# VHH binders against Probable asparagine synthetase [glutamine-hydrolyzing] (asns): the designs that were tried, part 6

Target 1, 187 residues: Probable asparagine synthetase [glutamine-hydrolyzing] (asns), of Dictyostelium discoideum (Social amoeba) (q54mb4r2to188)
Amino acid sequence: CGILAILNSLEEASKLRKKALSLSSRLRHRGPDWNGIYQSSDSILTHERLAIVGLENGAQPLLNEDETIALTVNGEIYNHEKLREDLVATGKHTFKTHSDCEPILHLYEDKGDDFVHMLDGDFAFVVYNKKANSFLAARDPIGVVPLYIGWHKDGSIWFSSEMKAIKDDCYKFQPFPPGHYFSSKTK
Key: E = the ipSAE of ESMFold2; O = the ipSAE of OpenDDE; V2 = 0.75 times the mean of E and O plus 0.25 times the DockQ between their complexes.

## First folded at step 1 (VHH)

Design r4 (framework vhh_rezetamig_d1; at its last look DockQ between E and O 0.01; V2 from the best seeds 0.00; counts 0 for: pae E 20.0 > 2, placed apart)
Fold by OpenDDE, look of step 2:
Structure r4 (fold): chain B 187 residues (1-187), chain A 121 residues (1-121)
Amino acid sequence: as target 1 above (187 residues)
Amino acid sequence: QLQLQESGPGLVKPSETLSLTCTVSGGSISSGDYYWGWIRQPPGKGLEWIGHIYHSGSTYYNPSLENRVTISVDTSKNQFSLKLSSVTAADTAVYYCATDYLWGSETFDYRGQGTLVTVSS
């Protein structure tokens, strides 16, 4: 699987979409793949996956109930059952998928930036709130799942599972440090 | 009760853009429980998935077509549309608009009757 997120871009929406698709295609595996896109006025999230993988867990980006929050994620959340149970118990959430990663979405809804420590797993993700135009990126403590961050000249922030999706467009890019999170609220 | 109907030109010249619209009746396209998609069947070939969209604008495209495909939704008209750019003879097919339950536990519960689009000079 591969993820790409372009956040707060000044590019025209159609051009941004074309760019994102082109770059996301670099993340494809050999064989039949699927591409998912979530796009707002200035941000776009993509997810590349093998066509036969994860069908039962729902396509990505994962969306919350009103589809105002999107999540693109690589990895596995080991304590997802407990997280799901707790989230359901609140009475605030209806899960749409069986994805182990869907709790990330709802935790972000409830807790904002302060939930990554609750996750047990191997992961790299970007979650985006369309309504608030905010986002959070995070990588697991050990860095099992790769993640890169890039900075574009228009001020947009880019994230990708592979550097090749970022390096051509961003003037600065680097591996996203393990165990960290990047919040638009504190950038 | 949900019904879908394709509309658009049946003839498109090579290199031009194929444009189709699906009009939805018997239900609201704004419902969050369904995705709205397009599939096609070229002559003598099987069904091919083109892509689909949620009411929020989130899309999924067939990788083989994604560079040329744009699917959009117009909630005010209860419609969603397909644009396929730079068409060739290979894009000649019967095109169907379709819908399915969110996250696709089943495949395309509802489908239009289809419309033939021929790419020819």
Scores: ipSAE 0.000, ipTM 0.228, lowest interface PAE 11.9, mean pLDDT 88
Fold by ESMFold2, look of step 2:
Structure r4 (fold): chain B 187 residues (1-187), chain A 121 residues (1-121)
Amino acid sequence: as target 1 above (187 residues)
Amino acid sequence: QLQLQESGPGLVKPSETLSLTCTVSGGSISSGDYYWGWIRQPPGKGLEWIGHIYHSGSTYYNPSLENRVTISVDTSKNQFSLKLSSVTAADTAVYYCATDYLWGSETFDYRGQGTLVTVSS
C-alpha cells in the first residue's frame, strides 16, 4: 500500500489532482488496485491499495464525520481498541470503519499535534484538517513503515511511502526520520 | 567557514550558452549538508532562483527556466556549475552561487560575491 500527500500547493487544483494521481500510480499497480483521493483547494491526499485490503480496513483516505479531516496511513496501531474506547467515551466521535488507524483522525481533531506519543504501533501517516488548514505527518519510532518528506518550490510539503513519487518534483527530499513528526504549525 | 566563488565569462552572445562554475572551500560538497544552488539578480530587480543540485547529482530547477538550465557537480574538484542555454538580453544579471540547508531551514546561507554576466552581441 502506498501513500502520497501534497500539502499547501499553489498549483491549480485540476492540475494538482492529475499530477497526484499519476505519481500515486508509481507506488503500486493501479488495477485491480484502488486509488483513494481527498482534495481541498490546495492539498491532496492519496492512498493506493489492493482492493481486498480496502474491504477489510475501510476505504482510504479515512474521513471524520463531517469530512473536514482526512487521514492517509500505512501500518498497524496495536493499542487501537483502547484508543477507540476512550474516544467513544467522550461522546464526540462516531467511528465509520473497523480500521485500527481510524482513532488517529479523532485524536488529531481533539488534541491537535499532541497525540503521537499515545500511539503504539508501526506506522507512517499524514492527517489533514481542511477547516483549520493544518496537517501532521508522523513515523513510528523504529521506522518499520517507509515515509519520505519533500519540499516543492511553490512552498508545498510532500510526503510519500516511496521516493519515486516525489523525486522528480521536489527540490529537496529525504527519508522521514523514524520516531518524529512534522507539523504544519511548527516543523 | 564555507566560502563560495563564482568564475566564468562575463560576456555571452545571444543564443549561446552561459557557463559558470562555483568553487567551494571551507567545506565539502560531498558532506550532504547542503543543496548547491544558483540565483541571479537582473539589474535593478530582485533575486531569482535558478535551481540547485544535491551531491548525488539530483537537480531541481525553476520551472520558468528548466528547459534551458543544467546544473552539475564535480565532487572531486569541490565545484558545481551552471549552464543556461539560448540566452537573450533578459538573462543579463549578477549570478550568485549559494547554499541551502538540506531540510530547507534557511535558503542561501552562504553566497558568493556574484559575477556579472552580460548578454550582448
Scores: ipSAE 0.000, ipTM 0.102, lowest interface PAE 20.0, mean pLDDT 81
Fold by ESMFold2-Fast, scan of step 1:
Structure r4 (fold): chain B 187 residues (1-187), chain A 121 residues (1-121)
Amino acid sequence: as target 1 above (187 residues)
Amino acid sequence: QLQLQESGPGLVKPSETLSLTCTVSGGSISSGDYYWGWIRQPPGKGLEWIGHIYHSGSTYYNPSLENRVTISVDTSKNQFSLKLSSVTAADTAVYYCATDYLWGSETFDYRGQGTLVTVSS
């Protein structure tokens, strides 16, 4: 599947949405034009799915209880059962999907950036909190799942599973290094 | 602080391999915050990106040059190198080694002084 995130854009919201949908559709080669979108006034997250099956993993972007935090992710979290069990025990969260990645939403809300070290998996994701206007992008230690980071002249930062989604718009782009995370606090 | 310096022959014969080394001072190549790369400027033309390497050994090359380019890193010497095979007169250029800070908006934020490489019969 394909992910695309554009954070802190100065572009008008409807134009940003049209651009993101167009770019996101390049990340899949067949199937209906089906993608999930989460948007604020200056940021947008998308996810393209394979048109096979995936209902058990929930629709993406994944949302927390009050829909203020959104996650677009490719990959799998191996220790998800333990993470889910611990989160349920706190009594603070209601899980809405069977996705092994849903714990990421709740951990980001509860622990902030430090949660990334708790994940064992093969992943690339962007999680965004529109209430705090913060985000975090991360890639697994080995770099099994692809991710790229890009910089746009309007000051926005872009993330995508494929270079082709950002190369025409970003004046600078690089593969996102394995084993790292980028937080909006470091901008 | 951080300083990059190119070294290598200034004259290479057509069909042979151009070989350059970049020595890094004031910082470590083992830092995960940078890509280490090469760019060039042919006479009368703009800058052209050749490729870059991450300290782990992962490489990324300009598609136009990828069949002729090898970039390698030697963290023990704090150096990285460029090899460009099968050179022609079109490869005559000033060659720069450069860094690209992964977490910042600037591109090629540290660059060496450049070294002229002439490809001549």
Scores: ipSAE 0.012, ipTM 0.445, lowest interface PAE 8.3, mean pLDDT 82
ESMFold2 (binder alone), look of step 2: mean pLDDT 82; pTM 0.840

Design r5 (framework vhh_rezetamig_d1)
Fold by ESMFold2-Fast, scan of step 1:
Formats: sequence, structure tokens, C-alpha cells
Structure r5 (fold): chain B 187 residues (1-187), chain A 122 residues (1-122)
Amino acid sequence: as target 1 above (187 residues)
Amino acid sequence: QLQLQESGPGLVKPSETLSLTCTVSGGSISSSSYYWGWIRQPPGKGLEWIGHIYYSGSTYYNPSLENRVTISVDTSKNQFSLKLSSVTAADTAVYYCAKDTYYVLGSEFDYRGQGTLVTVSS
């Protein structure tokens, strides 16, 4: 499985798409793998996985009801059943998949950055809200799932499951610290 | 009012070790909220990240430099340092020490020092 996200790029959208697809090919790719993409005018999220049955859990990036919020994630959320139950009880959300990670989309929409404390799992993810032009990246407390962060000279922020997708383009890059989140909102 | 100040020799001979210290004032290096690092800019080239350290001693280095670089922290002196071994003329650059955080958006370092020119010459 591979994650790549490029947020707030000044690059022209079609060039950004070509770059992201090219970089995604450096991630774990064994053949006709599933390769999903979600793009706005200045941001792009991709997810790559081995060709495995289980698409019933939802193709990534996962999308909310109106497709304005996208999530690319590796890992598992242990308390997903309780989170799902509570979200359904609000009457605000219609779940599209059986993914244990779908609650992340709805929690980000409803609670913003504060939702990260509610997660119990092994994970690395990037969630992006096109309407608000906001994003959040997070990694589990122990760092079981790999994630890297990079800064590009054009001001964009990059995230990837593997350093090799970031290192050639970012002037600064490093492992994303366990137990942390990085948010586009300063509130 | 946080200030970072680089110090160390401005001239280093080829094959020797480049050693720089960053003195932090107006704030504590022992904060769990910050990472402390080094970045450089060779003449006519872009910025290149060298590495950073957490107050606990955890380090992260640029893979292209990792076999030559060591960053360490001294919380008792409120300082952190850079050692870059086996230097060549390609290591001539302005070196900056910097502070960063993962809790707030910022594609640049939150803060960096004034910079110090290090020339590698015989």
C-alpha cells in the first residue's frame, strides 16, 4: 500500500497530476494494482495497493457524501464500530463503505482537528477538505505505519508512505513523528 | 523573542569535520513541541535540509548526508550542534540553524538563525 499527497501546490493541475502518478509508481507496485486519485485545482491525493480482493471496503481515496472531503489512509482503526455507531446516531451521515477508516472522513467534517484524539488504531493518513481548503495528516502513537512529510520550494506540503516519493522534489523531508498530527488550520 | 545563533569556524580544511553550534535564547530547547535542525545554502544553489533533532535525542537526517552528519543536543546549555565529517569544497555554504513544529501549518521553518558562512578551502 502506498500513500502520496501534495497539498497547496502552485503547479498547473495537469502537470501536478502527471507528477503524482509518476511518483506513485515508485510506491509498492507489483502489476495491475489499484491506483486511486483525487484532485482539486491545487492539491492531489493518491492511494496505491496490491491487486487484492476486498474492494468492497471502498476504493481509496475514500470520499464523503458530496465528494468534497477525501481520505488516503494505511492502517486500521480499532474503535471504528463505536465511532460509526455514534456518527449514525447524529443522522448527518450516510456511510458508503464497510471500511474501518470511513469514520475519519465524517469526524473531520463534524469536529475538525479535535477528532484525532478519538482514534484508537495503527494508522497513517491524510484527509483533505476541498471546500475549506484544509487538510490534516496524522500518524499513530507508536509509529507502526510509515509516513513521511516534505516541504517543497513552491510552498506545497507533501506526504508519502515512502521517502523515495518525496526526496527528489522537497528541499526538506523527514519521517512524520509518531503520535502527532499536522494541520492546515491554525485555530 | 526566540533567538537562534550559529557559531563555529568560518573556514574548514578539506577532509576535516565541520562543527557548528546553535545557541537558543528566549525559549527552552527541552520543549516537546519543537524540533531543532540545520539547513544550508551553497552559493548559487537552493536550500538543502541537513537534519533535525528532538530534545529527547531522536534524529532525522537527509539520506544524502546521513553517513557524514551527526546532530546532538545539550539541554543543560540550551544548545544543539552539527558535525559534518570529511568535508569537501561542495560543503561550502551558508549554514542556518532552525526551529520547526508539526502542530502548525508551515511549509518553511517557523524560525531560523541569521546564518553563518562556512568555506571549505585548503
Scores: ipSAE 0.000, ipTM 0.192, lowest interface PAE 12.2, mean pLDDT 80

Design r6 (framework vhh_rezetamig_d1)
Fold by ESMFold2-Fast, scan of step 1:
Structure r6 (fold): chain B 187 residues (1-187), chain A 122 residues (1-122)
Amino acid sequence: as target 1 above (187 residues)
Amino acid sequence: QLQLQESGPGLVKPSETLSLTCTVSGGSVSSGSYYWGWIRQPPGKGLEWIGHIYYSGDTYYNPSLENRVTISVDTSKNQFSLKLSSVTAADTAVYYCAREGLYSYWDEFDYRGQGTLVTVSS
């Protein structure tokens, strides 16, 4: 479905929200669609999906236990069962959903950027930690799942599953390179 | 050692086209890891990003300038160039060519040229 994330915006939060909702609506597919939204003072994550698809996987953006970390993701994590087992064994986390992508939230919380190397899958995602004010975006090694990155004149960084959601607002944009990740640490 | 060097006329008349070339040495413009771009700094003001090009020919321009800007790349000569049309006194600035990483912000680049002053005057 549709991913849109805007990180570190200098725009007023209410205006940012209106813009993100407008842009996210362009990612809608045929049928009944829902927009999920997670927002902080300077960042917003959205996910657009068909309402009937993947009900057992939970609503996106996915949230950790205290709702300080949010994830918007498309794709599949193939080694999710092993990751889940290891995370449960630490005693630090309780899983809220059956999503194979939920381990990403907990791994980001526990390990920071280094966790990306633990993933085996076809994916594109943005994970955001509101408490630490940090984020990470990643795309699988083959580039099976689409993702684009863009830079805005106000200094914000944009991510979207479709170029059309960012090309009109970002002065610089490109396909997100397969097999790479981008984090707030790179700045 | 990678080096970038700007070249072109230092004086351009109002309404004409400003044309600059960046020559890259010690490395190749044919790389999937970088964009090659132009930035400028008017006297007493901050840096302004103009645009960049991927070696494939794909270009991205600052929206405030995009009606006037053309950036091109010549991989055979290991060069990329800037053309800015319909110049006015407001386009007087030091112009820099730069290498930008794929995971950099617009104001970040790992190499830039020494800069060349372009004055727009009759």
Scores: ipSAE 0.005, ipTM 0.231, lowest interface PAE 11.1, mean pLDDT 80

Design r7 (framework vhh_rezetamig_d1)
Fold by ESMFold2-Fast, scan of step 1:
Formats: sequence, structure tokens, C-alpha cells
Structure r7 (fold): chain B 187 residues (1-187), chain A 123 residues (1-123)
Amino acid sequence: as target 1 above (187 residues)
Amino acid sequence: QLQLQESGPGLVKPSETLSLTCTVSGGSISSGDYYWGWIRQPPGKGLEWIGHIYTSGSTYYNPSLENRVTISVDTSKNQFSLKLSSVTAADTAVYYCARDSPYYDILTGFDYRGQGTLVTVSS
């Protein structure tokens, strides 16, 4: 699967959408594919998926209850059952999917940046809060799942599972370091 | 220990080309995944990014300056250089060379920079 996120762009929304869809096509796999997209006025998240089964059941980007927080993710969260049980017990969250990654949405909403240390898995993701205009990108401790970060001349920050989706547009890009997270609130 | 040092003329006449060189010691420009570039600070103003070059040789310039700027690398001397053409009094500034971390935006990602060199544009 492929992910692409463009955050805090100065580009007109319809042009940004057109560009993101074009770039996401570079992440496409052989066979039938579906493209998921979530967009605000200045940010866009996409996910390319191989399978078409059950769009509501694991379709990405994943959304929280009021659809103000979106997540595009590759990988697996091994402690997801415990995280889900704890989140359900708070009474604040209703899960929409069986995805092991859905707890990420709710943890980001409840705990902010510090939630990353609660995850046990192999992952790369970008989570975006439209209402707070904040985002966080993270990669697992070993770097099992690929992720790249890039900087665009308009001030936007780009993330992608593959360098080929960002190298032509970003004046600066590199592999995202394993075991780190990047937050819009800090750096 | 990595160290960057600017060198070049402190006085440039209007309409001429400003040429500055950054000498890198304690590390190699051609190794690693870094951007090497130039920033400046006019008297009484904030920092302004001029441009940078990636290890591969790809260059990126501030759009407001791009028609006048050339950044190049001499790997044999472990140096990178700035040429700014058609200078005016507005180009008077302290010029810094810098290594830029790949994980931060322009002006916030410097992990090493030179001490700066004052360039005055006057007759």
C-alpha cells in the first residue's frame, strides 16, 4: 500500500487535489486498486490500496467519530486489542472498523503527541487533525515500514511511503528516521 | 569536528557579481544526506534563505533571488560557493554558509553554520 500526505499547502485546494491524485498513482500496485482521499483547505492525505473489499472495514484514510481527524498508515500495531479495550472503556470513542491501526486516531485525539510511545508495531503513518490544524508523522523503531519526509517551496511538508512521489516537487527530502516522530506542534 | 568557514571580498561594487566560498573541514560534502547552502542577514532585518545544493548536485534557490543566484560544489576541495550577480545596496548583509538537516524547514534545520562574513555593496 502507498501513503501520501501534503500538509499546510498554500496551493489552491482543487489544484492540490489534482496533484495529489496524480502523485498517488505512482504508488499504485498491479491489479485492481482503490484510492482513498481526505482533504481540508490546506492539507490532503491519500492512501492507495490493492484490495477493494469492505471499504468501511479498513478503508483509508481512517476517520474518527466526527471526521475531524484522519489517518493514513502502513503497517501493523501488535498491541491494538489492549489499546482498543482501554479506549472503549473510557466511553469517549466508538470504533468504526476492525483495523488494528484505528486506535491511533483516538489516541492522538485524547493524548496528543505523547501517544506514540504507547504503540508496539511496525508502522509508518501520518495523522491529521483538521479542527486543531495539527499533524504528526511517525515511523517504527527499526524502520521496517518505509516513509519519506519532504519540504516544498510553498512551506508545505510532504510525507510518502516512496521517494518517487515527492522527489520532483520537494526542494529537500530524506528517509524519515526510524523510531522518531515529527509533530506540527514542536518541529 | 565539522567546521564551515566563509571567504570572499568584503566589498563589491553595484552591478558586479558577489562570489563567496565555504570551506568545509572535519567532514565531506559528498557523504551523507545533507543540504549545503547560503543564508544572509541584512542590517536590522531577519535571516533570508538564498539557496542550497544537495549531495547529488541538485540546486534549489529562493524564488525572489533565483535569476541572480548560482550555487556550486567543488568536491576535490571540499568547498561550495555562491555567486550572486547584479548586486545592489540591498544585497549588503552578513552572509553565512550552512549545513542543513534534512528533517526541518529552511532556517530551522541548521546543525552547522559558519561565523558569517559581512559583504558591503558600495562604490
Scores: ipSAE 0.005, ipTM 0.307, lowest interface PAE 10.6, mean pLDDT 82

Design r8 (framework vhh_rezetamig_d1)
Fold by ESMFold2-Fast, scan of step 1:
Structure r8 (fold): chain B 187 residues (1-187), chain A 119 residues (1-119)
Amino acid sequence: as target 1 above (187 residues)
Amino acid sequence: QLQLQESGPGLVKPSETLSLTCTVSGGSISSSDYYWGWIRQPPGKGLEWIGHIYYSGSTYYNPSLENRVTISVDTSKNQFSLKLSSVTAADTAVYYCARKYGLSWFDYRGQGTLVTVSS
């Protein structure tokens, strides 16, 4: 499976979408694939996975209740049940899926960047808030799940599960460091 | 290198139980990082998730198949198995065993084994 996110692009939205879909297709595996997209005027998130009927987690990118926050993620959150229980107890959120990663959406909305320290898992994700025009990318402490970061000449920041999706377009790119997060609010 | 290999009868009679085993080599099933599961592809159709298991024995099943499916893990043999009871012709498919990252991402699968349900 694969993720791709392009944040804060100066490119026209329709051209950005076409480019992201083309690049995302390079993350496809053999057989039928599921391609999900979430976009705003200047940002786009995609997710590629095998299209498997009956899988309890639904499609990605995952969306919050009013669809202003989107998450594209690979990985596993070990403490997801506890996080879900605590979020349900607040009365603020309605869960739409049984994905162990859905708590990430709601935690980002409620707590901002500080929520990353609450996660116990192996993961790589990008979460985007269209309303606040903010985003956060994170990778697990050991770096089990692959993630790359790239910088584009138009000022956009790119994230992908595979280098091949960003290497031709970004003037600078590197593996995303394990145990770190990148926030639009602080950087 | 990680290899997953399905094994079991390629022919099962209607109403009987389909039984398959997946042998994992080049990696340990006892890893806390992964789930291990089964997916199938009926002729001319897409992939359908059957279920998956954590090495501790926790299982997750497709609700449409839940009453007929049992997945087991044997960490001492580095194997996991599928039993699907009360089979019909609709269960004819290529069955794959697979390694699963979290609840939504499969990253490796076996070559698949065709199981035909016929009398």
Scores: ipSAE 0.000, ipTM 0.302, lowest interface PAE 12.0, mean pLDDT 80

Design z1 (framework vhh_7z1x_3)
Fold by ESMFold2-Fast, scan of step 1:
Structure z1 (fold): chain B 187 residues (1-187), chain A 118 residues (1-118)
Amino acid sequence: as target 1 above (187 residues)
Amino acid sequence: QVQLVETGGGLVQPGGSLRLSCTASGFTFSSYAMNWVRQAPGKGLEWLSGISGSGGSTSYADSVKGRFTISRDNAKNTLYLQMNSLQPDDTAVYFCARDYWGSEFDYWGQGTQVTVSS
């Protein structure tokens, strides 16, 4: 169970991918059963999961209908049924999974940064819109789910569920503050 | 043109001291926070210390707290790092960097080598 996201990197895409896969391996406490990747020209998101039964509907990163928005997330969204119901009622979205977290993709697309206050849950996530070249990272109000943020000399911003994945490459890093979000619109 | 130039590196014995300087040009130095970052051989970048534009606020990484002191002279456009009680693990290339709104560093010097060896 691990998140890694590298946003706005100046590295060549294939080198960025190789680096992310190498770093993702450091998130393995027990040997993950799954390794999901979503990549653009300057950004990459990964998700690692532990081997457990019933993973057939939990593929991450989660993608919206046209696969331009990707989400890597740890945690639970408690009000997901109401959010899903409201999103379906708009007629704009087709849900692909049974994930509690899929509403985050559609809310980010429809409402932008302010949607975070609509979430009741214990979570840490990064959502990335390739078409708009924007992203948002957020952590639950109490900080139940771990997340770290790091800054790299090449101008990229890193997010990880574990400090060890970013500490060697980022010149500055810290725990992501509980109850906050970080948006590409404010960097 | 923005330039940052580090000087003061060299070879020093364990327990010794060095003072690094970073001379800035091409911008209003006092308007920007400044930082020191190092990179040991075969290792990643490590942030060491930061100082506000006025010099009124400083911060340090745990690995150097109590041993290193950051300071600045805004009249001379110069940033300093006083390094005391140097250890072999302090061997690295040291960079000064300009802070951009406290979240990223937009300009970096070329670096100066510090080697701590018997």
Scores: ipSAE 0.000, ipTM 0.239, lowest interface PAE 17.4, mean pLDDT 79

Design z10 (framework vhh_7z1x_3)
Fold by ESMFold2-Fast, scan of step 1:
Structure z10 (fold): chain B 187 residues (1-187), chain A 121 residues (1-121)
Amino acid sequence: as target 1 above (187 residues)
Amino acid sequence: QVQLVETGGGLVQPGGSLRLSCTASGFTFSSYAMNWVRQAPGKGLEWLSGISGSGGSTSYADSVKGRFTISRDNAKNTLYLQMNSLQPDDTAVYFCARDYYDFWSGYFDYWGQGTQVTVSS
């Protein structure tokens, strides 16, 4: 229910982590929930659930086999069964969860930026490859799931499910356009 | 064969800190995600925090966010939980648990015996 990603930050890792935890708390609704974090030296992805519902579907951010690619996502991928079958058939991937969103990790790894058009769903996500130092953010064609993009004066790019998580830190911010993706390759 | 042993529990005053350790043996520690779970008196199990096998990914329950920090030292086969700003409602038995996979899936196949933490004046 809550996404926050900060990519290519110049802030030290421990301060970035504390900031992200503080900001992601603004995305929560009242009640028990949990927060997931994936961090590199200059980037951090978080995900906050309303509860620990869906533990059997895997904790977020979701990780690929060697934990070099991380995904934070809100929404549903309707054609996930076919995508999973095709990915398993390649023999390259071991699925760790029952999440309908896990195919996104493997498709990004295998196909790069253009895989987004293979997805049929209502979604907003950020996928990050630590080894390649690359990322991609995407939002579904209609914009059913909210996502915002922000730019920070230190050059970092922020993504969040809610404007309130980025408005105080980003000099510029706006709704992420429906049906688009933003790639680190493009910026 | 597989063993998880928690240490570091005890009595602490509100606002205090404790560092819990969980020493693992009988398996390749770095290949498994690890978790901290607690049980307060008369209540069910509450998941607190998880860390991936490599240590590259962590997650926290909202109730401990900003106060507790999970970490691991794979060379020492040890999992840690640094607990700060402890409150009376943090009183519980704290367990470490091994995830069945190297990524936290929510399925825990081995648990330690637990260590008691009491926060009282």
Scores: ipSAE 0.000, ipTM 0.111, lowest interface PAE 17.8, mean pLDDT 79

Design z11 (framework vhh_7z1x_3)
Fold by ESMFold2-Fast, scan of step 1:
Structure z11 (fold): chain B 187 residues (1-187), chain A 121 residues (1-121)
Amino acid sequence: as target 1 above (187 residues)
Amino acid sequence: QVQLVETGGGLVQPGGSLRLSCTASGFTFSDYAMNWVRQAPGKGLEWLSGISGSGGSTSYADSVKGRFTISRDNAKNTLYLQMNSLQPDDTAVYFCAKDYYDSSGYYLDYWGQGTQVTVSS
């Protein structure tokens, strides 16, 4: 699976989309243009996945009910059943999938940044709220799942599961620190 | 409960066009990405194209890019594959398949029965 997210870009939406599709096609061990995509005026999230029997298919970002929040994630959440139970009890959410990662989507909507401490798992993800124009990226405590962060001269912040996707465009990039989250509120 | 039914296959000459349809039932169609996969005689499965639940995003295998177009009509619970410039090596059984993801990863959880496409003169 591959993650690529570009947040708060000053580029025009059409130019940003072309750039993101070009970059996702360069990810190692992945086919060209085999990706799911979610886009706003200044941000874009993509995800790639492998299908059964060696088939490759574009992974889809997970979406909330009104498609204003998108999640691109790689990994597993071990305490997902407890999180799901608590979320269902609020009466606010109808779960659409059996994904152990779907609670991330709903927790971000309901609780904002402080939900990250509730997760027990091996993960790397970016969650984006289009209406609020906010995002959060996080990586598990050990750093089992790869994630990189990069800064672009146009003011955008990039996240990718592969260094190759961001190294040519960002003036600065580094591995995303294990056990941390990055919020649009904290730069 | 979940069913996917493909139609539109048949015999077509090289250079011709064909449109496949897949009618879905038993789930909320617009909530799931859909895919087209084919299997040529004596060969394994080949993923061809995918489309997001809303229809806003599409992806194609290099072998069909520029010739095939995936689309969907969520009001009719129907997935389409428009195939142009067909070649003899496009001969295969074509399947539509529903997207799925869980803690074990991403995969295709429901498949139609397939529809035969034969490209020959």
Scores: ipSAE 0.000, ipTM 0.132, lowest interface PAE 15.2, mean pLDDT 75

